# Designs tried in a protein design chat: VH-VL binders against Putative uncharacterized protein F40H6.5. Part 24

Target 1, 136 residues: Putative uncharacterized protein F40H6.5, of Caenorhabditis elegans (q09277r678to813)
Amino acid sequence: RMVNFANVMEVGDNITITGHIWQNASESTFNLYVGMDPKYLQSYISIHINMRWATDGIVYNYFWGMWNYQFESYSTRPFSRGLPYVLSVVRGINYYDVYGNGQFIKKFGIIGSVALHQVGAMYGYQQWNIDTVKMN
Short names: E, the ipSAE of ESMFold2; O, the ipSAE of OpenDDE; V2, 0.75 times the mean of E and O plus 0.25 times the DockQ between their complexes.

## First folded at step 15 (VH-VL; framework fv_bexmarilimab)

Design n4 (at its last look DockQ between E and O 0.48; V2 from the best seeds 0.00; counts 0 for: pae E 7.0 > 2, unsure alone 74.1 < 75)
Fold by OpenDDE, look of step 15:
Structure n4 (fold): chain C 136 residues (1-136), chain A 123 residues (1-123), chain B 108 residues (1-108)
Amino acid sequence: as target 1 above (136 residues)
Amino acid sequence: QVTLKESGPTLVKPTQTLTLTCSFSGFSLSTSGVGIGWIRQPPGKALEWLAHIYWDDDKRYNPALKSRLTISKDTSKNQVVLTMTNMDPVDTATYYCAHRLWFGESGYYFDYWGQGTLVTVSS
Amino acid sequence: EIVLTQSPGTLSLSPGERATLSCTASQSVSSYYLHWYQQKPGKAPKLLIYAASSLQSGVPSRFSGSGSGTDYTLTISSLQPEDFATYYCQQHYSTPRTFGQGTKLEIK
């Protein structure tokens, strides 16, 4: 489900997302999008989080006009299938800090111009459900 | 190869509902990435985006006109329909439907347009 | 909404001259979401430039686009008679998708 913000995320903002991941998920993905009216197949992605449940880690990446394998990184994941989750994203000056279930998992550097990097939407798919979104 | 054509009434009375149909060929709305948008242009004025529908039936509306607009598609007929309620003389304009096929690095823009149909709202 | 302001409103030039058209956004817009169209009287708009600087297929190379942030430019290196028309910039960075008010390029 694509969720559009009322306003773009600004420096200092903290967005908290809750939901659940399906128990029988094979792959789950979460994206934060640049812009206020994105479409998941063709929009800049500030944060890409992908879990392939055949493995034990998380794949992180960006889409800034194109996918770049060099930007791909990995970490362990604090999420589990069949359980609820809390995802927190904090907007810094030129980065995002991402937390999963209270655990810090990655700092995302901003790709491209900071001035143009205005995140305004999110999308959870492949059996990644978003139930609530709060930004403060 | 891609063609679009708008059809519907050219004269509408105030408070009536306008129904426009966009008939297209050269592509299918079942193709991932395809979308059709409606844009209008009052005589001698600038362009205004109205609505858009994607291949996956996702719909987007101009917030200022959302309450009056409904967009739908019939993939089997290669048609997209736009309805606009409570028409007013201020809504007199040439109405266009336009195509866009999404590609990963291309962004969202209208690459093919219909010839447009002039709709006059008058009592 | 993001307001796109084009300048000048009217540009009078002669064939062979260089044309520079400006589009200023009320807030920063990613170049990926900024496009240019040409419209002749009684005709539908025609896509010229997408993603600020990418030339649409079939468009002459004398057309070019540049810019970033809030300022974008459409340039016609050497005007041809068929280039005299109205030009619009358009963004889809924020909803609603919006167009500039247009620049009319007329023959001097």
Scores: ipSAE 0.034, ipTM 0.713, lowest interface PAE 5.0, mean pLDDT 88
Fold by ESMFold2, look of step 15:
Structure n4 (fold): chain C 136 residues (1-136), chain A 123 residues (1-123), chain B 108 residues (1-108)
Amino acid sequence: as target 1 above (136 residues)
Amino acid sequence: QVTLKESGPTLVKPTQTLTLTCSFSGFSLSTSGVGIGWIRQPPGKALEWLAHIYWDDDKRYNPALKSRLTISKDTSKNQVVLTMTNMDPVDTATYYCAHRLWFGESGYYFDYWGQGTLVTVSS
Amino acid sequence: EIVLTQSPGTLSLSPGERATLSCTASQSVSSYYLHWYQQKPGKAPKLLIYAASSLQSGVPSRFSGSGSGTDYTLTISSLQPEDFATYYCQQHYSTPRTFGQGTKLEIK
């Protein structure tokens, strides 16, 4: 599910998605994109949040024309297959704070120049449903 | 090497539907990340983006023209087709198709255009 | 829609002179999605500068780009006869993709 923002995401803005993890999920992914008209493999990803359900955690990265597997980082995962979830991502000055089901799970540092991370959209996809999207 | 070429009628009458074909080689529209766009330029005026179609059949249209435009692809023929309904003399322009690739921070940027085809709308 | 306003509309200069072309966006754009094109009469546009400041392959080093936010500049440090053309800035940060109205660089 692609959601294009009306305005660039600002420091302090919080995007919250809710939904349901598929019973047989293998992957579930959430991206924040630089730009107001993003396209996968074309647009830059400021934060990439990937749940590989065969593992114990969440994988984080970014996409600046290529994936940086040396930067790949991890957190615990409070979500379960077949259950509802709440994922929140809060924009900080040079980081994102990530919350799962109300629990803080990761501070992800914005790579490179912060001024270049003019985030204009989100895209959540793969084996989860996204029922609501809220930006405050 | 990448090539693109526009084809279709060069003269249409007002109210007719224009159909343009972009035939290309040197890449496949089935490749993830690939897209083809249409841009037009009235004589002596600025460029205007019309539409894009991507490998996954995602389609993007200029909102000012969306009700008149349809873009489609035939990946097996290496073709993209644009139709524009209800042509008017103001739509007289050179029509280009274009393909763009880039590799972000670390990589190359590629931008390929056809030579363009002038379409005149005249009664 | 993001409007790109180029100035001047026409710039008349002689070979060897420095050209400075301006592109102003109606709202802030990421420089990664701001590009410059050169177009000669009867030909398709040619990409010159991508991502505000990166030189496309085969473009001479006398061309440079700079800027961020709303204000972008294309500079040609010493004009050659082949540089007299129309120049467009273009953004695809937001839909619709838009081009500036162009700056025609004419030989004086």
Scores: ipSAE 0.023, ipTM 0.648, lowest interface PAE 7.0, mean pLDDT 87
ESMFold2 (binder alone), look of step 15: mean pLDDT 87; pTM 0.883

Design n5 (from m1 with light chain S94R R97Y; at its last look DockQ between E and O 0.05; V2 from the best seeds 0.00; counts 0 for: pae E 13.6 > 2, placed apart)
Fold by OpenDDE, look of step 15:
Structure n5 (fold): chain C 136 residues (1-136), chain A 122 residues (1-122), chain B 108 residues (1-108)
Amino acid sequence: as target 1 above (136 residues)
Amino acid sequence: QVTLKESGPTLVKPTQTLTLTCSFSGFSLSTSGVGIGWIRQPPGKALEWLAHIYWDDDKRYNPALKSRLTISKDTSKNQVVLTMTNMDPVDTATYYCAHRLWYDSGYYFDYWGQGTLVTVSS
Amino acid sequence: EIVLTQSPGTLSLSPGERATLSCTASQSVSSYYLHWYQQKPGKAPKLLIYAASSLQSGVPSRFSGSGSGTDYTLTISSLQPEDFATYYCQQHYRTPYTFGQGTKLEIK
């Protein structure tokens, strides 16, 4: 599900996403996009979150024009298949703090110009369902 | 070499439906990242984006004209069709189709057809 | 919608002079989504600059683009006779993908 914001995420904003991950998921992915009308297969991605359920961790990355594997990182996965989740993203001045089910999981540094980093949409796919989105 | 060409009636009566076809070569609309957009320009005025269709058949419309616009593609024929209902003299303009492809710098209209002037008149 | 305002409306200069064209957005736009087009009378627009500062293939180096946020600029360092045309800025940041009203660069 692609979700477009009314406005771009600004410093101080907190996005809370709720949903569920399917019990039989093999891979689940969540992206935040730069711009207000992204095309999920061909857009700049500010935050990439990927879970391959054959592994124990979660994969993070960025996608600014071209995929750069040097920005790929890993952490523990606070999410589970077949259960609901809460994902929180807090916009700092030059970073994003990401929480999963109340647990801090990663700080995403902004790549490139902060002024260019105008996140305006999100997309959950591969059995990653988004039920609610709230920005405050 | 990328080429696009618009075709259709050059004269339309008010309230009638305009159907324009964009025939292209040098690329395929089955290629990931490729899209075709329609832009119009009234005589002596600025450009206005109308609609866009992606390789995966996803579509975008100008909200101000959405109720009147329909865009579709025939990938096998290398054609994109735009229909616009309830034409009015105010819709008199040169209509362009344009190629749009994703690069590492984003989306833009890198190739344009020559345009076709459509006059709406009784 | 995002409104792009270009200035000046008309710019009269002589060959060899420097031209500076402005495009102001009603809200902040990522530079990756701001582009410039050149249009000559009776012709289709031609992509000139993409992503605010990248020259399209075949465009002379006398053309350059800069800017960020709400303010963008197209510069022609030394005008050639073939450069006199109308220039449009355009954003792909949000639908509808709007264009500026254009700056007509005419020969003095």
Scores: ipSAE 0.066, ipTM 0.748, lowest interface PAE 3.9, mean pLDDT 89
Fold by ESMFold2, look of step 15:
Structure n5 (fold): chain C 136 residues (1-136), chain A 122 residues (1-122), chain B 108 residues (1-108)
Amino acid sequence: as target 1 above (136 residues)
Amino acid sequence: QVTLKESGPTLVKPTQTLTLTCSFSGFSLSTSGVGIGWIRQPPGKALEWLAHIYWDDDKRYNPALKSRLTISKDTSKNQVVLTMTNMDPVDTATYYCAHRLWYDSGYYFDYWGQGTLVTVSS
Amino acid sequence: EIVLTQSPGTLSLSPGERATLSCTASQSVSSYYLHWYQQKPGKAPKLLIYAASSLQSGVPSRFSGSGSGTDYTLTISSLQPEDFATYYCQQHYRTPYTFGQGTKLEIK
């Protein structure tokens, strides 16, 4: 599910999604895209949040024309297959704070020039339902 | 040019605590996406990952050794410190620190220090 | 823990021959997190291949990597004298990050 924002995400903005993990999920992904009308697989990704349900962790990266696997980072994951979830991402000055089910789980640094990270959309996809999207 | 250098004692006695410092130049741990890891290699044997620390202070430890390891960084001094308690002769190894860099030209660099041999002996 | 098993343990070949080194993971790994290193005696490891098949800058084109899931291969198409070394595969998919036990490539 792609959601285009009405305005660029600013410092202090908190995007929260809620939904339900599929019982048999293998992978679930959430991206924040640079630009107000980004193209999937072509546009830059400011933060990539990837849940691989065969493991107990979350993989984080960014996409700036290609993936940078040396900058991959990880956190614990408070979500379970077949259960509801709440994921929140808060924009900081040069980082994102990520919360799962109300628990702080990751501070992810914005790569490169912060001014280039004009985030205007989110895309959540793969094996989870996204029921609500809210930006405070 | 990116460089890393391990420093610390080369001989420790069993039960002592080993403290190793990785001093580096050519990059900063304040840079988003940068991490430093510690890896050891017993003489003639395979490499074993010990710990990583990232720019955002995320720390990862090898579970088999976690109770004995502490990793920390001093970003202003360009240093990462590894402490390993209760050393045993089986811990004799060359200890390396290593980092990852990202370049926008679409390729990765990986840099290792030269390593320091730590011998654990009575 | 993901165990990487390399085979053969030792490979004895002559310059000019083709070398094929195998790395098998105990569970599936995304190829983006599988890397190959070369290590010569007394030296630190050197990255050769990242993300299973991407050649590191400055590495000769005779080196190549392939594979997915659990099975990965490093190939050296025509061995040069400087290629005789120990080779390790490594995964960054899940902690603990692990190395294979190595394949020693030695001159016949």
Scores: ipSAE 0.006, ipTM 0.508, lowest interface PAE 13.6, mean pLDDT 85
ESMFold2 (binder alone), look of step 15: mean pLDDT 90; pTM 0.909

## First folded at step 16 (VH-VL; framework fv_bexmarilimab)

Design j1 (from m1 with light chain R97Y; at its last look DockQ between E and O 0.54; V2 from the best seeds 0.00; counts 0 for: pae E 9.1 > 2)
Fold by OpenDDE, look of step 16:
Structure j1 (fold): chain C 136 residues (1-136), chain A 122 residues (1-122), chain B 108 residues (1-108)
Amino acid sequence: as target 1 above (136 residues)
Amino acid sequence: QVTLKESGPTLVKPTQTLTLTCSFSGFSLSTSGVGIGWIRQPPGKALEWLAHIYWDDDKRYNPALKSRLTISKDTSKNQVVLTMTNMDPVDTATYYCAHRLWYDSGYYFDYWGQGTLVTVSS
Amino acid sequence: EIVLTQSPGTLSLSPGERATLSCTASQSVSSYYLHWYQQKPGKAPKLLIYAASSLQSGVPSRFSGSGSGTDYTLTISSLQPEDFATYYCQQHYSTPYTFGQGTKLEIK
């Protein structure tokens, strides 16, 4: 599900998505894109959140013209397949705070110049439902 | 070498539909990241983006003209077609098609056709 | 839509002089999405600068771009006769992908 925000995220802004993880999910992925007109595989990704359910955690990365797996980071995964979820991402001054089901799970540092990270859209895809998207 | 060329009628009557074809070479619209956009320019005026089509058939339209525009591609023929309905004299302009490819620095129109002047007149 | 306002509308200079062209966006635009084009009479636009400050291949080094946020600048350090043309800034930040109204650089 692609969602364009009314405005770019500013410090303090929060994106919250809710839905359900599929019972037999293989992957569940969430991207925050730089700009106001995202195109899958053709937009900068400020934060890439990837759940590979064959593993026991969450993979974080970015796309800055190319993927650089050297900059992958990880966290625990408070979500379960077949269950509802709440995922929140809060924009900090030079980082994102990621929350899962109400608990803090990751501080993801913004890579590169912060001034370039004008996040204006999101894309959630693969094996999960996204029922609601809110920005406040 | 990338080349693009616009073709179609150079004279259209009001209320008629304009159909323009962009024929290109030097690249394939099956290549990931590739796209083609249409831009027009009234005589002596600024440029106006009309529409864009991606390699995966995803499309973008100028919201102000969306209801009148249709963009499509034939990858096997290396062609992109733009249709614009209900033409008006105000739509008189040089119409360009342009190549756009995603690079590490984003996307932009790096190659342009020579343009074709379309005059809307009774 | 994002409105790009260029100034001045017309710039009259002599060969050898320095040219400074301004492009102001109605809202902040990431520099990655701001580009400059050159257009000569009867010809299609030509990409000069992409991502605010990156020089397109084949473009002389006398051309440079700078800026961020809402304010961007195209500079020609020493004008050559072939540089007299109309210059447009353009954004790919948001649809519609708008252009500035252009700055006409003419010979004094």
Scores: ipSAE 0.653, ipTM 0.899, lowest interface PAE 1.0, mean pLDDT 93
Fold by ESMFold2, look of step 16:
Structure j1 (fold): chain C 136 residues (1-136), chain A 122 residues (1-122), chain B 108 residues (1-108)
Amino acid sequence: as target 1 above (136 residues)
Amino acid sequence: QVTLKESGPTLVKPTQTLTLTCSFSGFSLSTSGVGIGWIRQPPGKALEWLAHIYWDDDKRYNPALKSRLTISKDTSKNQVVLTMTNMDPVDTATYYCAHRLWYDSGYYFDYWGQGTLVTVSS
Amino acid sequence: EIVLTQSPGTLSLSPGERATLSCTASQSVSSYYLHWYQQKPGKAPKLLIYAASSLQSGVPSRFSGSGSGTDYTLTISSLQPEDFATYYCQQHYSTPYTFGQGTKLEIK
């Protein structure tokens, strides 16, 4: 599910998505894209949040023309297959704070020059429903 | 070694349909992230983007020309085809196909064909 | 539609001089989606600078790009004879993906 923002994401903006994890999910992904016309594997990703449901955690990365596997970082995952979820991502000055089901789970540092991370869209996909998207 | 080559008619009459083929080598359009675009340039004038097609068959069209354009691909033949209906003398231009490699930063056209001049006149 | 306006339309300089080419967008764009191309007569455009400031492979270091928001600049620090060509900026921030009208850099 692609959501284009009306304006570039600002410091203090909070994107919250809600929905349900598929009972048989193998992977679920949420990206914040730089630019207003994103394309998967073509556009820069400021933060990539990936649930690989065979494992116990969340994998974080960015995409700047390629993945940086040396930068991959992890958090625990408060979500379960077949259950509802709430994911919130808050833009800081040079980081994102990530919350799962109301619990802080990760501070992800923005890589490179912060000025280049003009986020204009989100894309959530794979084996979860995304029922609502809200930006405060 | 990446190459692209445009082929098709060089002279078209007004109201006819133009069909151009982009034949390419050195990459596969089945590779995730890869796309092919068409751009034209009227003699002595600026470049104009027409359409783009991706490996997953996602298509983007210039809204001003969308009703006249169709883009398609044949991944097994390494070809992309552009069809433009109802040609008019103002459509006289050099037509280029170009591709973007997903492993390079940014969305841009970094490999171009030589171009083919299409003249529309009675 | 985002209109890219380049200035000047024609720039007449001698080899060894510094060239400064401007590209102004009608709306703010992300610099990641602003690119520069060089085109010589009878040839396809060639990519010089992508993402506002990154040099494409094989492009000499005398080329540089800068800018953000609506205002972008291509600079050639010491012109060589082969640099006399037409230069286009291009955006793919939103559809339609547009090019500027070009700046022709010619020998004085």
Scores: ipSAE 0.007, ipTM 0.597, lowest interface PAE 9.1, mean pLDDT 86
ESMFold2 (binder alone), look of step 16: mean pLDDT 90; pTM 0.911

Design j2 (from m1 with heavy chain R100E; at its last look DockQ between E and O 0.59; V2 from the best seeds 0.00; counts 0 for: pae E 11.0 > 2)
Fold by OpenDDE, look of step 16:
Structure j2 (fold): chain C 136 residues (1-136), chain A 122 residues (1-122), chain B 108 residues (1-108)
Amino acid sequence: as target 1 above (136 residues)
Amino acid sequence: QVTLKESGPTLVKPTQTLTLTCSFSGFSLSTSGVGIGWIRQPPGKALEWLAHIYWDDDKRYNPALKSRLTISKDTSKNQVVLTMTNMDPVDTATYYCAHELWYDSGYYFDYWGQGTLVTVSS
Amino acid sequence: EIVLTQSPGTLSLSPGERATLSCTASQSVSSYYLHWYQQKPGKAPKLLIYAASSLQSGVPSRFSGSGSGTDYTLTISSLQPEDFATYYCQQHYSTPRTFGQGTKLEIK
């Protein structure tokens, strides 16, 4: 599900998505894109959040023209397949604070120039439902 | 070598529908990240983006002209077709198709056709 | 839509001189989505600079781009005879993709 924000995400803004993880999910992925009208595989990704349910945690990365495995990082995963979830991402000055079901799970540092990270959209895909998307 | 070429009528009457074909070589529209855009330029004026189609059949239109535009692709023929309804003399312009692909610093029109002049006149 | 305003409309210079072309966006645009094209009479536009400051392959090093936010600049350090043409800035930060109205660089 691609969602274009009304405004570019500012420091202090919070993106909150809710839904549920599929019972038989293999992957659940969430991207924050730079720009106001992104294209999958064609736009810069400020933060990539990937849950591979064969693993124990969450994979974080970014896309600046290419994927770089060296910049991959990880966190715990407070979500369960078949259950509802709340995922929140708060924009800091040079980082994102990621929350899962009300629990702080990671501070994801912004790679490169912060001035380039004008996040204007999100894309959630694979085996989970995204029922609501809010930015406060 | 990437090449694109526009073809279609060079003279259209008002209210008629324009159909342009972009034939290309040197790349495939089945390749992830590839797209083709249409841009027009009235004589002596600036460029105006019309529409874009991606490898996955995602389509984007200029909102101001969306109701009049349809873009489609035939990957097997290496062709992209643009239709524009209800043509008016104000639509007289050189029409370009252009190649777009994601590289290390985003997507842009790196290769262009030579353009085809379409005149709308009674 | 994002309006790109270029200045000046016409720039008259001599070979060897420095050319500075401006592109101002109606709202902030990520530099990754700002590009420059060169167009000569009767020809299609040619990509010069992408992502505000990256030189397209095959483009002479006398061309350079800079800027961020709403203000972008194309610079030609020492004009050559073949550089006299019309230059357009373009954004794909937001739909619709838009071009500036162009700056015509002519021989003085």
Scores: ipSAE 0.760, ipTM 0.919, lowest interface PAE 0.8, mean pLDDT 93
Fold by ESMFold2, look of step 16:
Structure j2 (fold): chain C 136 residues (1-136), chain A 122 residues (1-122), chain B 108 residues (1-108)
Amino acid sequence: as target 1 above (136 residues)
Amino acid sequence: QVTLKESGPTLVKPTQTLTLTCSFSGFSLSTSGVGIGWIRQPPGKALEWLAHIYWDDDKRYNPALKSRLTISKDTSKNQVVLTMTNMDPVDTATYYCAHELWYDSGYYFDYWGQGTLVTVSS
Amino acid sequence: EIVLTQSPGTLSLSPGERATLSCTASQSVSSYYLHWYQQKPGKAPKLLIYAASSLQSGVPSRFSGSGSGTDYTLTISSLQPEDFATYYCQQHYSTPRTFGQGTKLEIK
């Protein structure tokens, strides 16, 4: 599910999605894209949040023409297959604060020049439903 | 050497459909990340983007013109085709096709064809 | 739609002088999606600078770009005869992709 924002995401903005994880999920992904009309596999990703359900964590990265595997980082996952979830991502000055089911789970530092991370869309996909999207 | 060339009619009557072909060499549209766009320039005026098509057949159109535009490709012929319906004298412009590579930090090129002037008049 | 406004409309300078061309966006854009082109009469545009500040291959080092947010600048540090042309900024940040109206750089 691609959601294009009306305006660029600013410091203090909070995007919250709700839904549920498929019983047999293998992977679930959430991206914040630079630009107001991004293209999958081509547009730059300010924060990439990837749940590989065969493991117990969340993988974080960014995409700036290529993946940076030295920057790849991890957190514990508060979500379970077959259950509802709430994921929130809050933009800070040079970071994102990520919350899962109300719990703070990750501070993800924005790489490179912060001015270039003008986020205009989100894309959530793979084996979870996204039922609501809210941005304050 | 990357080259692009536009071809098609230079004179079109109002209400008719314009079909333009971009023939290119020096790259393949099957290569990941490669796209070709169409841009027009009315005489003495600014450039206006029309459409893009990418290697994976993803297509993007100027929303103001989307109902009138169709873009397609034939990777085996190294061609991209733009069709624009219901032409009007206001559509008189030089039409360009251009190569673009979006997310390759070392392989990005931006090359344009020479352009073809299309005049729309009775 | 993001409108790019270029100023001045015409810039009259002599060879050897420094040219400063402005491009102002109606909304903030990512610098990575802001580009500059040179166009001579009867010719196709030629890419000069991509991502606001990166020089395209084969472009002389006298060309430079800077800016972020809404305000972008193209600078030519010592004008050569071949630099007298029309210059356009372009954004790919949002659909539709748009160009500025152009700045014509002419010999004084």
Scores: ipSAE 0.007, ipTM 0.583, lowest interface PAE 11.0, mean pLDDT 86
ESMFold2 (binder alone), look of step 16: mean pLDDT 90; pTM 0.904

